# Ledger of designs, part 6: VH-VL binders against UPF0304 protein MJECS11

Target 1, 168 residues: UPF0304 protein MJECS11, of Methanocaldococcus jannaschii (q60310)
Amino acid sequence: MLSKIERLILANQYKILKILENTSEYDEIIKILEEGYEIFYDEILGHIFDELPESEGQFVLDILSFYDIVVEPYKQKNPNDHEIINHPYSYFKGFDGNSETKYMAFVRFLIEDQKKFSFVAKYAKKTDNFNSHFPMLDKYRKMVELWESKYNKKYDLKREEILDILNA

## First folded at step 23 (VH-VL)

Design j5 (from u5 with heavy chain S57T)
Fold by OpenDDE, fold request of step 25:
Structure j5 (fold): chain C 168 residues (1-168), chain A 119 residues (1-119), chain B 106 residues (1-106)
Amino acid sequence: as target 1 above (168 residues)
Amino acid sequence: QVQLVQSGGGLVQPGGSLRLSCAASGFTFSDYWMYWVRQVPGKGLEWVSAIWYSGRTTYYADSVKGRFAISRVNAKNTMYLQMNSLRAEDTAVYYCATEYEDFYYMDVWGQGTLVTVSS
Amino acid sequence: QPVLTQPLSVSVALGQTARITCGGNNIGSYSVHWYQQKPGQAPVLVIYRDSNRPSGIPERFSGSNSGNTATLTISRAQAGDEADYYCQVWDSYTYVFGTGTKLTVL
């Protein structure tokens, strides 16, 4: 799981912490890393998650942009369009906290930490902080794919184009 | 039925501090964004701060960043504005407000609280 | 970011129609909201999202928004309509109010 160089770097970091905090509580962790007891690595790396690939990050940015820049402004300008306003996917629902945790976490980071996607941010309470509680990845992928392939990722979309993407 | 009742404010010297309170009733407080807006006597309206549902996310006008802090205690149905390092130009009537439809406007307003910063 | 400009004052005869404008670059791309404020009182929302009227607001109040100008229209003006009126938009996590217009009913 960890290379010798990675183990050396981590061990040295914990040795620094040991000195700074004047404690022996890191001795076992240092020993695990130096000896290479891989079975205990999860106790050390438990707070370090697998990477979200760049392409998947961009995908999340795309679907959020679609809702924030296209769907939400349209609803504001067309309050009487009940077909779109009441559409099952008329607002961003987040991702599944069980099977799509990395995506959900990234959305929360973008909205809470980076303060992006202002119109989508309003739905934090309604969506249980963007936990859809059911898989949404496939639906959003279809939407983004249609948006890109059929409409060239255009932001100035007509009503029928928005509806087409929502129905993807 | 729905109302916002404000308290706090008053006279304070430059560099001093004040805390404003806004008590909500007649609606589910935790379901709505809350706002502070101020008005210099005889002048226009100026947005001061906004806070979303949980209180974890806040926004401020540039004129008050680093000096003012908005917060809320949902269990008490109350929002606060902590004002530090007050300046003469902070003298104004301060209003709290709420929004129901989440489209960035203020539906209901408090009665206002006068804050006077003077030596 | 956006700057909203309103006329300082507008006068209207009793029973006539008043129009208060709110100018801004490409303001038509924003949702514009309007507030009424009478002396010594808190503002009251009278129009939201360009042309929607909250419950309790008379049908005499209407709104429109296109191009570089949003307009609040008050038909059949009454003495009680005399007040300050403010337009407002949201942009980039900021709330921007217009400069305000004093409406006088003659």
Scores: ipSAE 0.017, ipTM 0.600, lowest interface PAE 6.6, mean pLDDT 92
Fold by ESMFold2, fold request of step 25:
Structure j5 (fold): chain C 168 residues (1-168), chain A 119 residues (1-119), chain B 106 residues (1-106)
Amino acid sequence: as target 1 above (168 residues)
Amino acid sequence: QVQLVQSGGGLVQPGGSLRLSCAASGFTFSDYWMYWVRQVPGKGLEWVSAIWYSGRTTYYADSVKGRFAISRVNAKNTMYLQMNSLRAEDTAVYYCATEYEDFYYMDVWGQGTLVTVSS
Amino acid sequence: QPVLTQPLSVSVALGQTARITCGGNNIGSYSVHWYQQKPGQAPVLVIYRDSNRPSGIPERFSGSNSGNTATLTISRAQAGDEADYYCQVWDSYTYVFGTGTKLTVL
């Protein structure tokens, strides 16, 4: 699991934190690491998750960019286009919090921490903070694949091209 | 009737603190983002701060970062602006506002509250 | 943060048409909103999303936005239109206001 050198490094870092914060709250963690109580390592490491692959991160950036740069500004300029405004996929719904958790978490990080995608952010209340409560990966992947293959992911999309992507 | 009623304000010395309040009525307060905008007398409008409908996320103009704190208590239908380390250039009329009908423009405003920072 | 530049003042004769400009790089790609502010009062929205009027705003108020210029047009100017006018866009979670224009009705 953790090597002896990894445990030594972590234990020393917690000793430094103990001094800097003038606290005893790290004493148990230090002992777990120095004595090698592997059953408790997950309490230390449990908040460290596997990476989101670069290609999946780019996919999330693409679908957010489509909505933030293309769809939402189009809707503002064309408030009477009811076919697009009332389309089932007219706004970014987020990802399923149960089966697509890592994607939902990345969206929240992009919006809340990086402060990106400000038009999409306005849907936070409506979407339960971008938890769609049903799988969205397959639909978004079809949309991004069509946008890439037919339109080279350009942002200057005509109405029919936007509708084509929404209907993917 | 959709309404924002402000309170607080007044005269404070440089380095002092003051808290402004903005009480909402006539709408479901917890559904709406809230904003502070200020105006130096005789000058233009300057956006100051924003807060999400939930209070989860806040934004600040560079001129007030680290000194001002926006907050809200949805159970009280009230938003606040805590202003610390006040400077002469913070002298302004402060407005609270919200996006009621739709996003990206403020169609409901409070009446404004004067804050004067002077020795 | 985009910069929205307005003329400092505009004068119009009673009954004539006033035009107030709001200049910004590629402002035509934004939705532009306009506010009227009378002395001692909070701003009031008069145009939203380039050209739409809120309820209660007279039809003589209109707006346009293309290229690098958005324009608020007030036809048949009345004494009650004398006020300060601000354009505004939303950008990256912030409200960006124009520099403001004082409209004087002669």
Scores: ipSAE 0.655, ipTM 0.860, lowest interface PAE 1.6, mean pLDDT 94
Fold by ESMFold2, fold request of step 25:
Structure j5 (fold): chain C 168 residues (1-168), chain A 119 residues (1-119), chain B 106 residues (1-106)
Amino acid sequence: as target 1 above (168 residues)
Amino acid sequence: QVQLVQSGGGLVQPGGSLRLSCAASGFTFSDYWMYWVRQVPGKGLEWVSAIWYSGRTTYYADSVKGRFAISRVNAKNTMYLQMNSLRAEDTAVYYCATEYEDFYYMDVWGQGTLVTVSS
Amino acid sequence: QPVLTQPLSVSVALGQTARITCGGNNIGSYSVHWYQQKPGQAPVLVIYRDSNRPSGIPERFSGSNSGNTATLTISRAQAGDEADYYCQVWDSYTYVFGTGTKLTVL
């Protein structure tokens, strides 16, 4: 899985860390890399996960933007619009932690680490930190596809346009 | 009765440290984000810090980042502001507050605690 | 983050209508909230989401927000309305307060 050059680079980095931290804790990792004991590479790489594809990352940004830029501000300006406020999809519920884990993790990264989507973030308690406990991918894809195809992903949506997307 | 009661203010020298406390009662404290807002005597309100309902995530004004630490212990219904490396410009009345009825505005405030930073 | 500019002071005769402005670039796209603060006291919410009154706030308090200006209106001003007033928006995880206005009731 690792080329000789990759193993050399990693081993040298662990040697640097060993010096900077004045520790022997990296000695075994250095030997694993230099001597090529592939069965143990997961000890080094096990916390490095497969990439979230760019198209899926953009999809998450789109649905978060819809809620943060369009829906939440609309609800603030229209507190008596009970059809939208009480709609089953009135707020961003997150993604299912069991079957949609990498989407949920990306949402948490965007909100907690990058500090984006400040209106949506207020729903963290209500959504169990954006774990919907139910698959949401198919619903959100329908919403984003309708928003794109019918409304060109514009942010200045009228009431009926918002409701149309929520009902997608 | 929904209430926030503050303590822990006082006089401290520049470079010193102080911890403010904000005790909550009358609501489920662990459901709510908490905030610190300060006011230099004779001046306006300035947001200082925020903390999630769980304590998992925190936010700070640039003027205090790296020096102040907001925290909470939900089992004690109490939020704290640890203030380190204090400067004269940190002299202010400090308020804790929360969004009780709904998001994006503060409708419950503590009584305020004066912090004075001087030699 | 946005800057919310308020006049330093506003004076109103007893029984007349006071208007306190909160200026900001495109503030009409935000929901604006207003707080009253009397000397030595914590702020009290008097208007939320542009024009709504919390329970216990008299009907003579009202608000509006459009374009670059939000306005707090106090009709039939009373001596007890003399206070500092702050507008506020939520933006990018921060509470942004206006510069504050001292209302004097003559």
Scores: ipSAE 0.674, ipTM 0.878, lowest interface PAE 1.5, mean pLDDT 94
Fold by OpenDDE, fold request of step 25:
Structure j5 (fold): chain C 168 residues (1-168), chain A 119 residues (1-119), chain B 106 residues (1-106)
Amino acid sequence: as target 1 above (168 residues)
Amino acid sequence: QVQLVQSGGGLVQPGGSLRLSCAASGFTFSDYWMYWVRQVPGKGLEWVSAIWYSGRTTYYADSVKGRFAISRVNAKNTMYLQMNSLRAEDTAVYYCATEYEDFYYMDVWGQGTLVTVSS
Amino acid sequence: QPVLTQPLSVSVALGQTARITCGGNNIGSYSVHWYQQKPGQAPVLVIYRDSNRPSGIPERFSGSNSGNTATLTISRAQAGDEADYYCQVWDSYTYVFGTGTKLTVL
């Protein structure tokens, strides 16, 4: 649902475009907005996604930071630690493209657009560009929760602490 | 068996353009990151650019940003370096390279291609 | 961002041990890689991730990295080891090479 103010603003924007482009292609959209035909809003707003709340954004930053700052550097310095290296969650797998799409998209934005988390970035191919193809939210939440509650979100973690978080 | 063969170097005037090629064989090209590194004769190594598996993501040294473009065509097992707005300081032997692991180094190197930028 | 400093040259007697250092602020927190380059040839990876040796590289080559110094050690130096050696790290989506060291075998 759009408020009357939102509808008015959007309609006016399209009216401006109509004038600037000297076209009638926006007439139907304007009519839909002015009349309030909500059933057609998706055709107008289909590419505008729901917000990712701040807390969820921070959560994604936290789990990526854990992998980028803690796990990956540890693996680099301890290549013979097969228990950690071969752990099922030894690398960031991304999020499920079907059920966790907004999280996956945010990860891709952080890595590709903002160029953050350099040590996680190389897993793009291995993870199908951070599409885990399986829900990962719960697992990552448990990891972050344990990291925060038990280890005070410390980055200088011991091996056993890293393993404990991976096993969360 | 693993091999990188380079081509496309030569003499060019300042402001000119040149495209280097690196043909890969003996391994699954699309599975590996590729790199360009250059070396001024008698000087040290300088990283130039890196490219992801699919070619979607690229990295550049500050010295070449906006002027050089790295790309790859996996179906042809070939990587390219498009060099525009060339400067005298771009004169160097350019090497292509690949990496087999995930830790940001170069395992295999091409034979090098000399690029000379001079009026 | 990090600056990797290497000695300009190192000399070693035949059969002795050569040590080439790569200095950098907290370089021990990075994974350091080493390349050998002989005249007129492309570089060759001789050590990766501080201390790992690629297939085909002699056991005489070893590496270590801690604190502010990474070290490439070449034991039982041979005439064929005479070359330039470069250390390298990854940082902030860039590759950084050391200044290079000329190893002379006497």
Scores: ipSAE 0.016, ipTM 0.616, lowest interface PAE 5.7, mean pLDDT 92

Design j5 (from u5 with heavy chain S57T)
Fold by ESMFold2, fold request of step 25:
Structure j5 (fold): chain C 168 residues (1-168), chain A 119 residues (1-119), chain B 106 residues (1-106)
Amino acid sequence: as target 1 above (168 residues)
Amino acid sequence: QVQLVQSGGGLVQPGGSLRLSCAASGFTFSDYWMYWVRQVPGKGLEWVSAIWYSGRTTYYADSVKGRFAISRVNAKNTMYLQMNSLRAEDTAVYYCATEYEDFYYMDVWGQGTLVTVSS
Amino acid sequence: QPVLTQPLSVSVALGQTARITCGGNNIGSYSVHWYQQKPGQAPVLVIYRDSNRPSGIPERFSGSNSGNTATLTISRAQAGDEADYYCQVWDSYTYVFGTGTKLTVL
């Protein structure tokens, strides 16, 4: 799972931490890495997840940008447009916490840590902190693909163009 | 009746501390973001701080970061502003407020609490 | 953070129309809200989302927002309209208030 070079680097870093923190708490981890006890590598790596590919990160940025830059400001300017206000996809619902966990976690990072997408953030209560409890990936991909292919991802969308994307 | 009632103001020396309270009634407090806004007597309105409906995330104006701490206890329907390391320029009337009907504007305000920071 | 600039004061004769401006770079892309504040009182919302009136605000109050200027219009000005007025936008988790305008009714 870990290469010898990776184990060497990690073991040396824990040796440095041991000295800097003046602690013996890293002694077992160092031995696990140096001796190669693979069954215990999850004790070290359990909080390191697989990467979210750049294309998937961009996809999440795109759907959040659509809602934060296009839909939510439109709704503020057009509070009586009930077809858009009451549309089933009128607000960003998040991602499924069980099957789309990395996407949901990235949304939470973007909103809470990077403090982006402030209009979308107002839906945190309504969406159970952006856990949709239902797979949303396929719907959002259709929306982003239509937005790109038909409207060139422009932000100055007209009403009917917004509806077209929501209906994708 | 939707209402915000404030308490906790007063006179304090520079470098001192003070805690403001904002008690809510007439609505489900845990559904709403809460805000502090201040106004130096005779001057304009300045946003100070915000807190999520859950208390999970908070925001501060640059002028108060590291000195003020906003918090809430939803079981008590109360929001707080802990003000530390107070300066003369913090002298103001402090208002709590919320977005009751819809987001992005404050339509419910507390009555205001004067904080005076003076030697 | 946008900067919202208002005139320091505006005067209007009784029964005439007052216009209070709120200037900001591309403020027309924001939703602009307006508050009235009388001495010793908390602000009161009088216009939200550019042009909408909350319940209890008379039709004499109206608003517009385009380009670099939002405008609060008070027709048939009454003595009771004498107050400070603030425009406001919400941007990046923060409330941004205009510099404030003292409306004097003559």
Scores: ipSAE 0.658, ipTM 0.867, lowest interface PAE 1.6, mean pLDDT 94
Fold by OpenDDE, fold request of step 25:
Structure j5 (fold): chain C 168 residues (1-168), chain A 119 residues (1-119), chain B 106 residues (1-106)
Amino acid sequence: as target 1 above (168 residues)
Amino acid sequence: QVQLVQSGGGLVQPGGSLRLSCAASGFTFSDYWMYWVRQVPGKGLEWVSAIWYSGRTTYYADSVKGRFAISRVNAKNTMYLQMNSLRAEDTAVYYCATEYEDFYYMDVWGQGTLVTVSS
Amino acid sequence: QPVLTQPLSVSVALGQTARITCGGNNIGSYSVHWYQQKPGQAPVLVIYRDSNRPSGIPERFSGSNSGNTATLTISRAQAGDEADYYCQVWDSYTYVFGTGTKLTVL
């Protein structure tokens, strides 16, 4: 799982922390890394998540952009369009905290840490901090696919185009 | 009262230039698509150009691409059509129009402006 | 891309019902809008999205759209209904108008 070089680098980093913090709390981790006790690596690396690939990151940016730049401004401009306003997918619901955790976490990072997508951010409370409690990945993929293939990923969409994408 | 008032137009020689203006009042100008539609005397309607809310995105009929330029100054509630390299076939009454509901139609029209291109 | 075909002229007697058609391949898949234009005036929207009337348009005006034909129906025709009528659709950010129909009220 970890090369000798990786273990050496990590062990040295923990040794530096030990000195800086004047503590012995890292001694066991250092020993695990130096001796190569792989069975305990999860205790050290468990908080390091698997990567979110670039394509998946871009996908999340795309769906958030669709809602933030296209849907939310439209609703603000057209408050009497009840078909759009009351549409089941009229706002970004987030991702499933159980099965789509990486996506949900990335959304939270973009909104909370990077302070992006201000119109979508207003729905944090309504969406349980963007936990949809239901798988949304497939639905959003269909929406983005239709947006790209049929409407060339344009942001200047008309009402019928927005509705078409929401119905994807 | 919602109103579109047009100005400009007139007689111009082939190859010449002309700029049309459309002044809007009675509504939030910056919130709506704007359009130009022309009509040859005694003939039907032909869409010419469309412009997005902020003016960032524009669309043109193939017959005027590269020669006409649509623009808007939202702070002045005014839309323009710059017409260059004018041809005889550009002779028409030009209408500006607005769309309130974003349903791909024009529900408010200006009074029209005659443009005549002839030598 | 779509081609919208209208009859050149339609005649109707006072008080009778006029029907103006707009033909196009699979036009039923589009939202069709209708405009009325009287001589020397700008067009006026009379029907939008197949069958909806703008405020101020009388109930005598109605619209339908299915298959390959959209229809503007004017019941109880009045002399003031005499005008040119145009259908219109949108396709890929191109706005297409029909050829226009002159309605004569006899």
Scores: ipSAE 0.017, ipTM 0.583, lowest interface PAE 7.2, mean pLDDT 92

